# Miniprotein binders against o77086r1339to1564: the designs that were tried, part 15

Target 1, 226 residues: o77086r1339to1564
Amino acid sequence: KSLEIAEQMTLLDAELFTKIEIPEVLLFAKDQCEEKSPNLNKFTEHFNKMSYWARSKILRLQDAKEREKHVNKFIKIMKHLRKMNNYNSYLALLSALDSGPIRRLEWQKGITEEVRSFCALIDSSSSFRAYRQALAETNPPCIPYIGLILQDLTFVHVGNQDYLSKGVINFSKRWQQYNIIDNMKRFKKCAYPFRRNERIIRFFDNFKDFMGEEEMWQISEKIKPR

## First folded at step 7 (miniprotein)

Design m63M
Fold by ESMFold2-Fast, scan of step 7:
Structure m63M (fold): chain B 226 residues (1-226), chain A 103 residues (1-103)
Amino acid sequence: as target 1 above (226 residues)
Amino acid sequence: SPELILKFLLEIAKLLIRYARELIEKARELAEKGDLESAIEKLKEAIEILEFAIEWAKLALEMAEETGDEELKREAEELIKEAEKLIEEAKRLIEELKRELEK
């Protein structure tokens, strides 16, 4: 059931997100080095594995109607994730459905329109304005998209000096960092009230058997030749 | 609010120092188990983190000096000294472990 799956994905995401320590995101923003940020790395790896698992699941299906059925199942899961403010897994699944190997395949008009509407949330042409607006209006519990947090912290760190001139502190830089970190802390405080299903959680906590990028393109091109 | 940002800078410095202390303790555990190379890498990571903590604490120190907040100034100075002491401790441990590896 799509709702239960979304709830269990959210419980796992919440556990991984809560383990991330504030120093880890700041250290990553400073040096882009993964070694100093183990919990952050586990969380971002989980995002990537979720995306690649979904792509592999769709591409392995030999029958076009079965592929469409599974895409509709992912869309249903995504709708539940969005309602419970799990932007992280929502965007992981969206990145799968909007990936080159998947998107190039012919889908029913309704599926294409749904995916296109979901992509509006992450439209980068306006510096993720739609996502930022949605997040600002969101009340906890919430799991934000970690990729944008890291991007914002990195840009603030690289693009701003600590001082505007000798003896004049760049207050704006630290105010921007404060706001990003404060929002992260706010979202970390609130728990989701869902009942655990350990079978489903263990499945998502232990992704196996997904294709690499090259294999995905090869399978995509076999399904729909260029 | 300058006061809010000053407290934020001090909070981050403290969190970074705590994070580095945990890495130093992890390095001691690895060394005890005979994993000297991993222990050295954890200590090097801790030093970089402590240097980063000092950057935050120094900025806090300068803000506290400008606002005349003697208590927060003292706190910033103590954090800088704590981080510097931990860096020296980690450096000594690295040299000790390197000598052990050469055997």
Scores: ipSAE 0.588, ipTM 0.855, lowest interface PAE 1.8, mean pLDDT 87

Design m66L
Fold by ESMFold2-Fast, scan of step 7:
Structure m66L (fold): chain B 226 residues (1-226), chain A 103 residues (1-103)
Amino acid sequence: as target 1 above (226 residues)
Amino acid sequence: SPELILKFLLEIAKLLIRYARELIEKARELAEKGDLESAIEKLKEAIEILEFAIEWAKLALEIAELTGDEELKREAEELIKEAEKLIEEAKRLIEELKRELEK
């Protein structure tokens, strides 16, 4: 059942997100170095594995109707994730459905339009205005998209000096960092009230048997040449 | 305003010092298990993190001086001293582990 799957994905995302320490995101923003940010890396790796698992799941299906059935199941899961404010897994699955190997297979118009409408949320125009507006209207519990948090912190760190001139502190830099960190802390405080299904959580906590990029393109081109 | 930012900077400095302290502890565990090279790398990471903590604490100190907040000024000074002491401890441990590695 799609609802239960979405709930268990969200419980796992919440656990991984909550383990991220504030120093990790600041150190990553400063140096782009993964070694000093182990919990952040686990969370980011989980996002990537989720995306690649979904792509592999679709591409391994030999029957076109079975592929459409599974894509519709992913769409149903995504709708549940969106309702429970799990932007992380929502975007991981969206990145899979909108990936080159998957998108090029040319789905029925209904599927294509639905995926396109989902992509509107993460449109980068006006500095991700659509996503930022949605997030601002979101009440905890919530799992935000960590990628944008890291981009914002990196931009603030790289784009702003600590001082505007000798002896004049750049308070704007610190206010921007404060707001980003404070929002992250706010989202970390609230727990989801779902009951655990350890079998489903264990599955998502230990992704195995997914294809690499090159293999995905080869399979995609075999399904639909050129 | 300035006081909220001052408290934020102090909080971040404290979190960075704690994070570095945990890395020093991990380094000691690695050394005890005989992984001296990994222990040295963790200590080097801790020193970098502590230097970063000092940057945040020094900015907090400057703001505390600007606002005349004697309590938070003292707090910032103590955090800088704590971080500097931990850097010295980590450097001493690196030298000890390097000597053991040469045996």
Scores: ipSAE 0.660, ipTM 0.883, lowest interface PAE 1.4, mean pLDDT 88

Design m66Y
Fold by ESMFold2-Fast, scan of step 7:
Structure m66Y (fold): chain B 226 residues (1-226), chain A 103 residues (1-103)
Amino acid sequence: as target 1 above (226 residues)
Amino acid sequence: SPELILKFLLEIAKLLIRYARELIEKARELAEKGDLESAIEKLKEAIEILEFAIEWAKLALEIAEYTGDEELKREAEELIKEAEKLIEEAKRLIEELKRELEK
């Protein structure tokens, strides 16, 4: 069932997110070094694996009606994820459905319209205004999109010096870092009240046999030639 | 608020020092298992993290001096000294492990 699947995905995301230490995101923002940020790397890797697993699941289906059925199943899971404030897995699945290999295939108009409406949330216009507004209105528990947190911290680090001039501290830099970190700490504090289904969690914690980017394009073009 | 930022800088310096201490302990464990090369790499990472911690603590020290907060000024000074001691410890360990590799 879609609800139970979404709940178990969220428990796994929460576990991985909670393990991330604040030093890891700051060190990553400073030098983009994965070796100093092992828990952060596991969390971002899980996002990517989820996305690639979903794409592979759809592309491996030979029948067009079965592909539509599975896409509708993913859409149902995404609606549950959004309702429980799991932006991480929600966006991982959205990135799969909106990927080139998937998007170019022939879909029922209802599916295309629904995916397009989901994309409005992560629209990059006005510096991700839609997402930032949704997140600001969100009450914990919540799993935010880590990619934007890392982007914001990296931008603050690269775009701002510690001092505006000799002897003049750049308080704006530190205030921006404080707000990002404080918000992250707030979300890490609250737990989801769901009961664990270890079989489902282990499945998502051990993704195997998903396609790489090149293979996905080859299969997509075989399904619908250019 | 300068006080809020001051406390934030001190908090981050403390978290970075703790994170580096964990890496130094991991390096000791690797050395005990005979993985001297990996131990040296972890110690070098710890030194970089401690240098980063000192940057945060030094900014905190400057703000504490400006606001006249003697307690938080002392805390910043203590964090800088702690990080410097750990850097020296890590450097000493790197030299010991390098000598062991020569044997």
Scores: ipSAE 0.642, ipTM 0.881, lowest interface PAE 1.6, mean pLDDT 88

Design m7E
Fold by ESMFold2-Fast, scan of step 7:
Structure m7E (fold): chain B 226 residues (1-226), chain A 103 residues (1-103)
Amino acid sequence: as target 1 above (226 residues)
Amino acid sequence: SPDLILEFLLEIAKLLIRYARELIEKARELAEKGDLESAIEKLKEAIEILEFAIEWAKLALEIAEETGDEELKREAEELIKEAEKLIEEAKRLIEELKRELEK
């Protein structure tokens, strides 16, 4: 079931990612404006909803052993997502397991070590070196982490002028933009060869009834008082 | 390679013009359904996108002039002209919709 869930999550992520047009990421990098980038915004919203859904799923369970079983199920799903190069949903679930309300509950040592090993991929201490290395070694099909693409495009846009001086074009700015966009286009060309399960896809496309941040902290504190 | 960057700049200009053109079409649909305020907002977005496209096309034009690539120079000039024409069309439509909204 974990494999099929990961496959269906990946098909949905691929559809949302493929709908993102190149103009949207460039316009976002220029203006930080969501109105001009509707498909990009939907993809980012889906990431956030997936994260909040996973947190809510875990926190709603009254029994500690049932919570551990569900966390292990998410870990199994994440391993499948990583193997199929779906960094988007992999990181969405990781952000849930590494969230404050979840992390503080003192999981078994094995679970804590697994989550820590997953967090190594997105360690920002070296400008996401581990993630960049993993992505460079990845062949399509792949759903990359859009947050880093947006960050890189924004930094290139704000950190580089169009001209180095009067009449001297800054080719470095355009080469950096070209490489980021070309890599994104490469991943957009490939499709995953999975069979669709419309019931599962509709479930993930219609996230409802998840807790807000405040509610999650209150429940976490009831499970394990400060 | 200047050639690769030139082609990249032209590709992005074309994509931005197409994206803006789709927004203008969306604005016309909204206006037909009576949503004049949303139509005007989409047209303003299209103008900003077209101005951005002109920035990319002008840089491409400058490179094409320096390298003597007459074909890509003509392409850059046509893209600038197309974007400018669409900006004027969008501005005209905004004024038309504003007058209708006042009625």
Scores: ipSAE 0.720, ipTM 0.905, lowest interface PAE 1.1, mean pLDDT 88

Design m8W
Fold by ESMFold2-Fast, scan of step 7:
Structure m8W (fold): chain B 226 residues (1-226), chain A 103 residues (1-103)
Amino acid sequence: as target 1 above (226 residues)
Amino acid sequence: SPELILKWLLEIAKLLIRYARELIEKARELAEKGDLESAIEKLKEAIEILEFAIEWAKLALEIAEETGDEELKREAEELIKEAEKLIEEAKRLIEELKRELEK
């Protein structure tokens, strides 16, 4: 059940990721303008909606035992997503479980330890070394975390001039951009061999029932007052 | 390899020109449906993208000149011309649509 959910999430992520055109990520890195990057924006919006949906699903449950049951279901889904190299939805769900409103609640030791171990992948130390190593060892099909790709492209664009001096091209800037984009293209080429379940896909492509950040903190505080 | 980067710069310039062409076509469709303001905005976006494409093609032209690659030099020159022609087309269409808005 959790496997089928993870597979359908991955098919949707793959569809949205494949629609992103290379010009969109370059234009976004150049001017941070969302209007010129509609497919990119839809993909990043989907990441955020997934995260907020998961948080809302957990926080709306009145019973502590039911909350633990649902968190365990999310953990099971995450394990499947990681195995199939869907870093995007894996990180979206991880961001939900590791969010302030969720993390501060009383959980069984096993749940806390498991979420903590998942966080090792996104440890920002040494410029996200753990994630970059995992990604480098990953064979397609794969859905990478688009946020880091955009960050890297933006830093290359902002931190490097087109010319080192008058008439001297800065090849380092272009080589860095080439490597980032070539890696992205590599992951876009391979399809996942899963059977589509349109009902599940439509649910994730159109889920809107989620709380805002402020509401999440209010509910969290009601469950476990400071 | 400078040759690999040269080819890649040309590839990106082509992708940007194609992306801009699609925006110009979308603008024409919006204009036909009476959404002149949105059409003008898409044309302005296309012009910015084409100017960006020219930057990539000009870098490719410089490398092709340094390496003596006449074929890729010609390709870079044609891409620059194509983008410049599309910018002129988009600017002309913007003025035409602005005149229509004033009626």
Scores: ipSAE 0.656, ipTM 0.884, lowest interface PAE 1.4, mean pLDDT 88

Design m8Y
Fold by ESMFold2-Fast, scan of step 7:
Structure m8Y (fold): chain B 226 residues (1-226), chain A 103 residues (1-103)
Amino acid sequence: as target 1 above (226 residues)
Amino acid sequence: SPELILKYLLEIAKLLIRYARELIEKARELAEKGDLESAIEKLKEAIEILEFAIEWAKLALEIAEETGDEELKREAEELIKEAEKLIEEAKRLIEELKRELEK
């Protein structure tokens, strides 16, 4: 079941990612304006909803053993997502398991160690070296983490002028943009060969069953008081 | 290479112009349905996108002029003219729709 869930999550991510047009990411990097980037916004919202759904699912369970069981289920799903190069949903679930309200709860040593090992991939030290290396070694099909693509495009756009001096074009700026966009185009062209399960896809495409951040902290503190 | 970057800049300008054209068409559909305020908003978005497309095309024009590539220079000039034409079209539509709203 965990494999099928991961496959269906990946089909939905691939559909949403493929709908993103190159103009949308360039406009977002320029203006940070969501209205001009509707498909990009939907993809980013889906990442956030996935994360908050997973957190809510765990926090709603009153029994510590049931919470541990569900965390192990998410870990199994994450392992499948990593194997199929779906970094987007992999990181969405990781962000849930490593969130404050979840992380502060008492977990079995094995779970804590496994989540910690997953966090090594997204360690922001050295400009996300581990993630960038993993992505560089990845062959399509692949769903990259859109957040880093947007961050990189924004840094290139904001941190560099179009000209180094009067009449001298900054080719480094344009070459960096070209490489980011070309990699995105490369990943967008490759399809995953999984069979669709519309029931599962519809659930993930329209899930609204999650708590806000304040409620999550309140419930976390009720489970394990400070 | 300069040629690769030049072609890339022109490709992006074309994609931005196409994206803006789709917004102008969406604005026309919204206006036909009586949603004049949303139509005006889409036209304003299209103008901003077209101005951005002109920025990319002008960089391509400068490189084409420097490298002496007459064909790509002509293409860049045509894209700038196309985008400017669409901006004027969108501005005229905004003025027309604003008058309809005031009626």
Scores: ipSAE 0.320, ipTM 0.724, lowest interface PAE 3.5, mean pLDDT 85

Design m9F
Fold by ESMFold2-Fast, scan of step 7:
Structure m9F (fold): chain B 226 residues (1-226), chain A 103 residues (1-103)
Amino acid sequence: as target 1 above (226 residues)
Amino acid sequence: SPELILKFFLEIAKLLIRYARELIEKARELAEKGDLESAIEKLKEAIEILEFAIEWAKLALEIAEETGDEELKREAEELIKEAEKLIEEAKRLIEELKRELEK
């Protein structure tokens, strides 16, 4: 069941997200160094692996009807993830379905329209306005998109000085940092009440044998030549 | 409020000190296993994190002095002292491990 898969993905995301310590996101914002932020790095790696796994699974299917069937299954999983406020895996799968190698293939019109509606949430050209609004209305439990948290903390750090002048603290910078960290703490506090299926969790925790970007384009072009 | 921001800075300083302590413990485990080079790298990392913790604690101290909060001022001073002691301990351990490598 798509629901059970979404629940297990969410339990794994929650475990990885909860292991991220506040010092890690602050250290990353300060110097962009991954060595000082191991749990943060594992969480971002998991997002990327999930996206590449989904792309690879679709592209490896030789039959067009089977590709369409799997895309529809991913869409069903995404709908469950969105309902349970798992933005991390939701956006990882969306990034796969909206990737160049996948998007360029011929899909049923309904699939194309549904993916486009999902993309409205993550429109980066509007500074993620729709996502920020959705997140503000979200009650815990929730797994937010860590990429935007890191971007916001880095922009606050780079764009604002610690002091406005010698001995004068920049309180605007501090309130922005406080709000971002407090929101993260709020989401980390509340657990998902799902029953663990160790077999499914182990599968998602041990991703291997997924394609790189260049290989994905090669296979996409083989399926549908330019 | 200044009090809320002050408590926030103190919380961050405490979290950074705890994080650095865990790295120092990992460094000791690596040294016991004979991985002296990795142990030294973890200790250097811990020192950088402790220096960052002192920055947050000093900002807290400055606000506590401005607001006249003697209790939180005392807490900020203790956190700075604690981080400085850990930096000295880590530096001493680095020198000991470097001597072992050359031995």
Scores: ipSAE 0.477, ipTM 0.813, lowest interface PAE 2.3, mean pLDDT 85

Design m9I
Fold by ESMFold2-Fast, scan of step 7:
Structure m9I (fold): chain B 226 residues (1-226), chain A 103 residues (1-103)
Amino acid sequence: as target 1 above (226 residues)
Amino acid sequence: SPELILKFILEIAKLLIRYARELIEKARELAEKGDLESAIEKLKEAIEILEFAIEWAKLALEIAEETGDEELKREAEELIKEAEKLIEEAKRLIEELKRELEK
């Protein structure tokens, strides 16, 4: 049922992503203020909750074999997310599997190698070249990783002056903003044609019962003492 | 091209003005429900957003002046005036709501 779960996660992500207005990402890039960017904040909060939920689900399992089964289920979900171009939830789950509390546990070689291969997508070398290349090759519908969009817009805003010199407008700054924003608009052109399963959507729309960071480390250390 | 960037900048100014209008509308709804403090907060946010819109529109005006595009220059001037009127409207609403809170 990994496919259905991935489809429902994608429908929810698409709904949240589509509600984000261009002014929200520009205002966030300008002053980092979440108050003026409510839909953006909900989308980024959903990414974080997804990650923390996945970590908590794995860490609460007492049996190593059951932990392995759940990690493999998450890997299956991630493969479906990647195929449907949902980078946002794909990276949320990857951030969970590659988190300190999870990564430090004893996993079979196959799981460790698969997670490592997924991490190649978000390798920060050459300014996230691997991810940017994958995104450039992607046709809508697509849900991009909002974190990199916000980072790029913030770097463009903070690192570039409005004018290169007295009376000389910095067109490069505005071209960079144009390209980032145009790419966001492009990915919103097509809707995902999946059928809604309201039970699954409600579950992901209202995450409950996940641990905080401190509790996750405590449980991780109980499973595998330092 | 400079023309494409000019149109982009104008479009951003328009989107920011629309976003601020929606906040002013939300503030009116909050005030009608008796939540005057939240209404004032939304109006202050709208003013900041409108000031940001004016920054974008002024950049568009400078580009239009340099390129000699009279139509887009007029559009930039109109957006600045629209944003200034909305700031004035929001400021008047804030003062009205503050007087109500004092009661």
Scores: ipSAE 0.503, ipTM 0.827, lowest interface PAE 2.0, mean pLDDT 87

Design m9M
Fold by ESMFold2-Fast, scan of step 7:
Structure m9M (fold): chain B 226 residues (1-226), chain A 103 residues (1-103)
Amino acid sequence: as target 1 above (226 residues)
Amino acid sequence: SPELILKFMLEIAKLLIRYARELIEKARELAEKGDLESAIEKLKEAIEILEFAIEWAKLALEIAEETGDEELKREAEELIKEAEKLIEEAKRLIEELKRELEK
């Protein structure tokens, strides 16, 4: 069932997100160095593995009807994830459906329109305005998109000096960091009230069966030649 | 407000110091298991994190001095001293482990 799958994905995402320590995101923003941010790396790695797993699962299906059936299952899961404010897995699955190898295949008009509609949320125009507005209206529990948090912290760190010209402390830099970190802390406080299914959680906690980028393109081109 | 930002910066310095302490402890565990190279690497990471904590604490100290907040000024000074002490501890451990590695 799509709902149960979405709930278990969310429990796992919440556990991984909660383990991320504030120092990790600041250290990553400073140096882009993954060695000092192990919990952050595990969380972002899980996002990437989820995306690649979904792509691989779709591309391995030899029958067009079966591919459409599975894409529709992913769409149903995504709708549940969005309703429960799990932006992390929602965007991981969206990145899979909107990936080059998947997007270029012939899909029914309804599927293409649904995916394009979902993409509006992550449109980077106007500095992710749609996503930021959705997030601002979101009450905990919530798992935000970590990629934007890291981007914002990195831009604040790189784009702002510790001191303004003439030796005046740049309070704007620290205020921006405060707002980002405080919002992250707010989402970390609230737990999801779902019942655990250890079999499903174990499956998602141990992704090992997915294709690499080049293999995905080769299979995509075999399904629908250029 | 300046007080809110000052408290935030001191909190971040404390979190960074705690994070570095955990890395030093992990380094000691690695050394006990005979993984001296990994232990040295973790100690070097801890020193970089502590240096970052000192940057936050020093800016917090300047804010506390400008605002006249004696309590938060003392807290910032204590955090700087704590981080500097841990850096010296980590440096001594690195030298000890390097000597063991050469044996």
Scores: ipSAE 0.688, ipTM 0.893, lowest interface PAE 1.3, mean pLDDT 88

Design n1
Fold by ESMFold2-Fast, scan of step 7:
Structure n1 (fold): chain B 226 residues (1-226), chain A 107 residues (1-107)
Amino acid sequence: as target 1 above (226 residues)
Amino acid sequence: DPEELAELILKFLLEIAKLLIRYARELIEKARELAEKGDLESAIEKLKEAIEILEFAIEWAKLALEIAEETGDEELKREAEELIKEAEKLIEEAKRLIEELKRELEK
């Protein structure tokens, strides 16, 4: 069941990712304005909704054993997502399990160690070296983490001028943009060969009822007081 | 090879300029549809967005023009010049449409 869920999450992510036009990521990098990037916004919002849905699922469970059972189910889904190169949903679920409201609860040592090992992939040290190395070695089909693509494009845009001096073009700026965009184009071309389950896809395409951050902290504090 | 790198970057800049112009054309078309439906305020906002996108396209095309001039690629130089002219014409078209819609709103 975990495998099928991961496959359907991946089909939905692929559909949303493929709809993103290259102008949208460049325009977002230029002015951070969401209005010019509707497909990008839907994809980013889906990442956030997935994360918040997973947190809400765990926090709403009254029984500690049921919470542990659901966390283990998310871990199984994440392992399948990682194997099929869906970094986007993998990181969305990881952001849920590693969130403050969830992490502070008392978990079995095995669960804590597994989540910690997953966090090694997105460790920010050395400019996300682990993630970048993994992505560079990945063959399509693949859904990369859009957040890092946007961050990289924004840093390239803000941190580099078009000219190094009067009449001297900054080729490094454009070479960096080329490589980011070329990798995005490469991943957009290849489709996943999974069978669609429309019931599961519709569920993930229309998340109903999840908690905001403040509510999550309140419930976390109620489960395990300070 | 520096010459091969310059050619690759030149073609990349032209590709992005074309994609931005196409994206802006789609926004102008959406603005016309909104105006037809009587949503003049949304139409004006989409046209303003299209102008900003076209100005961004011109930045990419102008850099492509400079590289084409430096490398002596007359064909890609002409392409860059044509893209700049196309974007400038679309900006003027969008500006005229904004003024027409503003006059309609004021009525």
Scores: ipSAE 0.710, ipTM 0.894, lowest interface PAE 1.2, mean pLDDT 88

Design n2
Fold by ESMFold2-Fast, scan of step 7:
Structure n2 (fold): chain B 226 residues (1-226), chain A 107 residues (1-107)
Amino acid sequence: as target 1 above (226 residues)
Amino acid sequence: DPEEMLELILKFLLEIAKLLIRYARELIEKARELAEKGDLESAIEKLKEAIEILEFAIEWAKLALEIAEETGDEELKREAEELIKEAEKLIEEAKRLIEELKRELEK
């Protein structure tokens, strides 16, 4: 059941996201150091593992019809994730389906068009305008895409001086930081009202069997030579 | 309102300084646990991380202090001064612990 899977993925994401302390995102923005941000690192690793797991699962299938069947199952899961405002896992799966090794395999037109429409949400045109608009219209509960939060905090930290001149504080820098952090805090306050299925949660909390990038390209080229 | 925004920024800066100090205190406690288990090298690493975090907290608190001084907010000024003192005391404590653990490693 795609819905139950999406709900359990969201409960795990919410647990990991809630454990992230505000100091962790600020420290990461300051020096890009993972050692000082363990909960943030675990959440980010989970995003990456989810993406790589999905790619590996698709690429390991020898039969083209089975690959299309599994891609359609991921698409169903993504639609549920989007409706429940879990942008993090939604984007993790989207990054898998839109990855080079997967995208090149010549999918049915319907699949290609659906993935392309999903990519419109994360179009980096005008600094991710479509995503930012969707997020601004979203009410909690919500799990935002942590990557953009980290990017925004890093850009504010690196691109803005603490003072505009001697004795003149750059209030704009701190106001921008406040808005990013306040938005994150708002999403951390609200819990998802789903029933836990520990079996499914444990599965997603322990990804250890997935391919590296080079292996994925090798298998992709073997499936469709060129 | 500019006045409301400045007060909100002031409180935000102080809140972040407090959160960073609390986060550093947890790292110092984790370092003590690692030291008790015999992992002195990891303990020293966590204490060094705590010092960097406390120095970062002082940056936030000092900016809050400057704003509070300019706006004449004596209550928030005192809060900022107290946070700076607390962070400085914790830095001294962490440095002392690092020196003690280094001596243990030499044995």
Scores: ipSAE 0.653, ipTM 0.876, lowest interface PAE 1.5, mean pLDDT 87

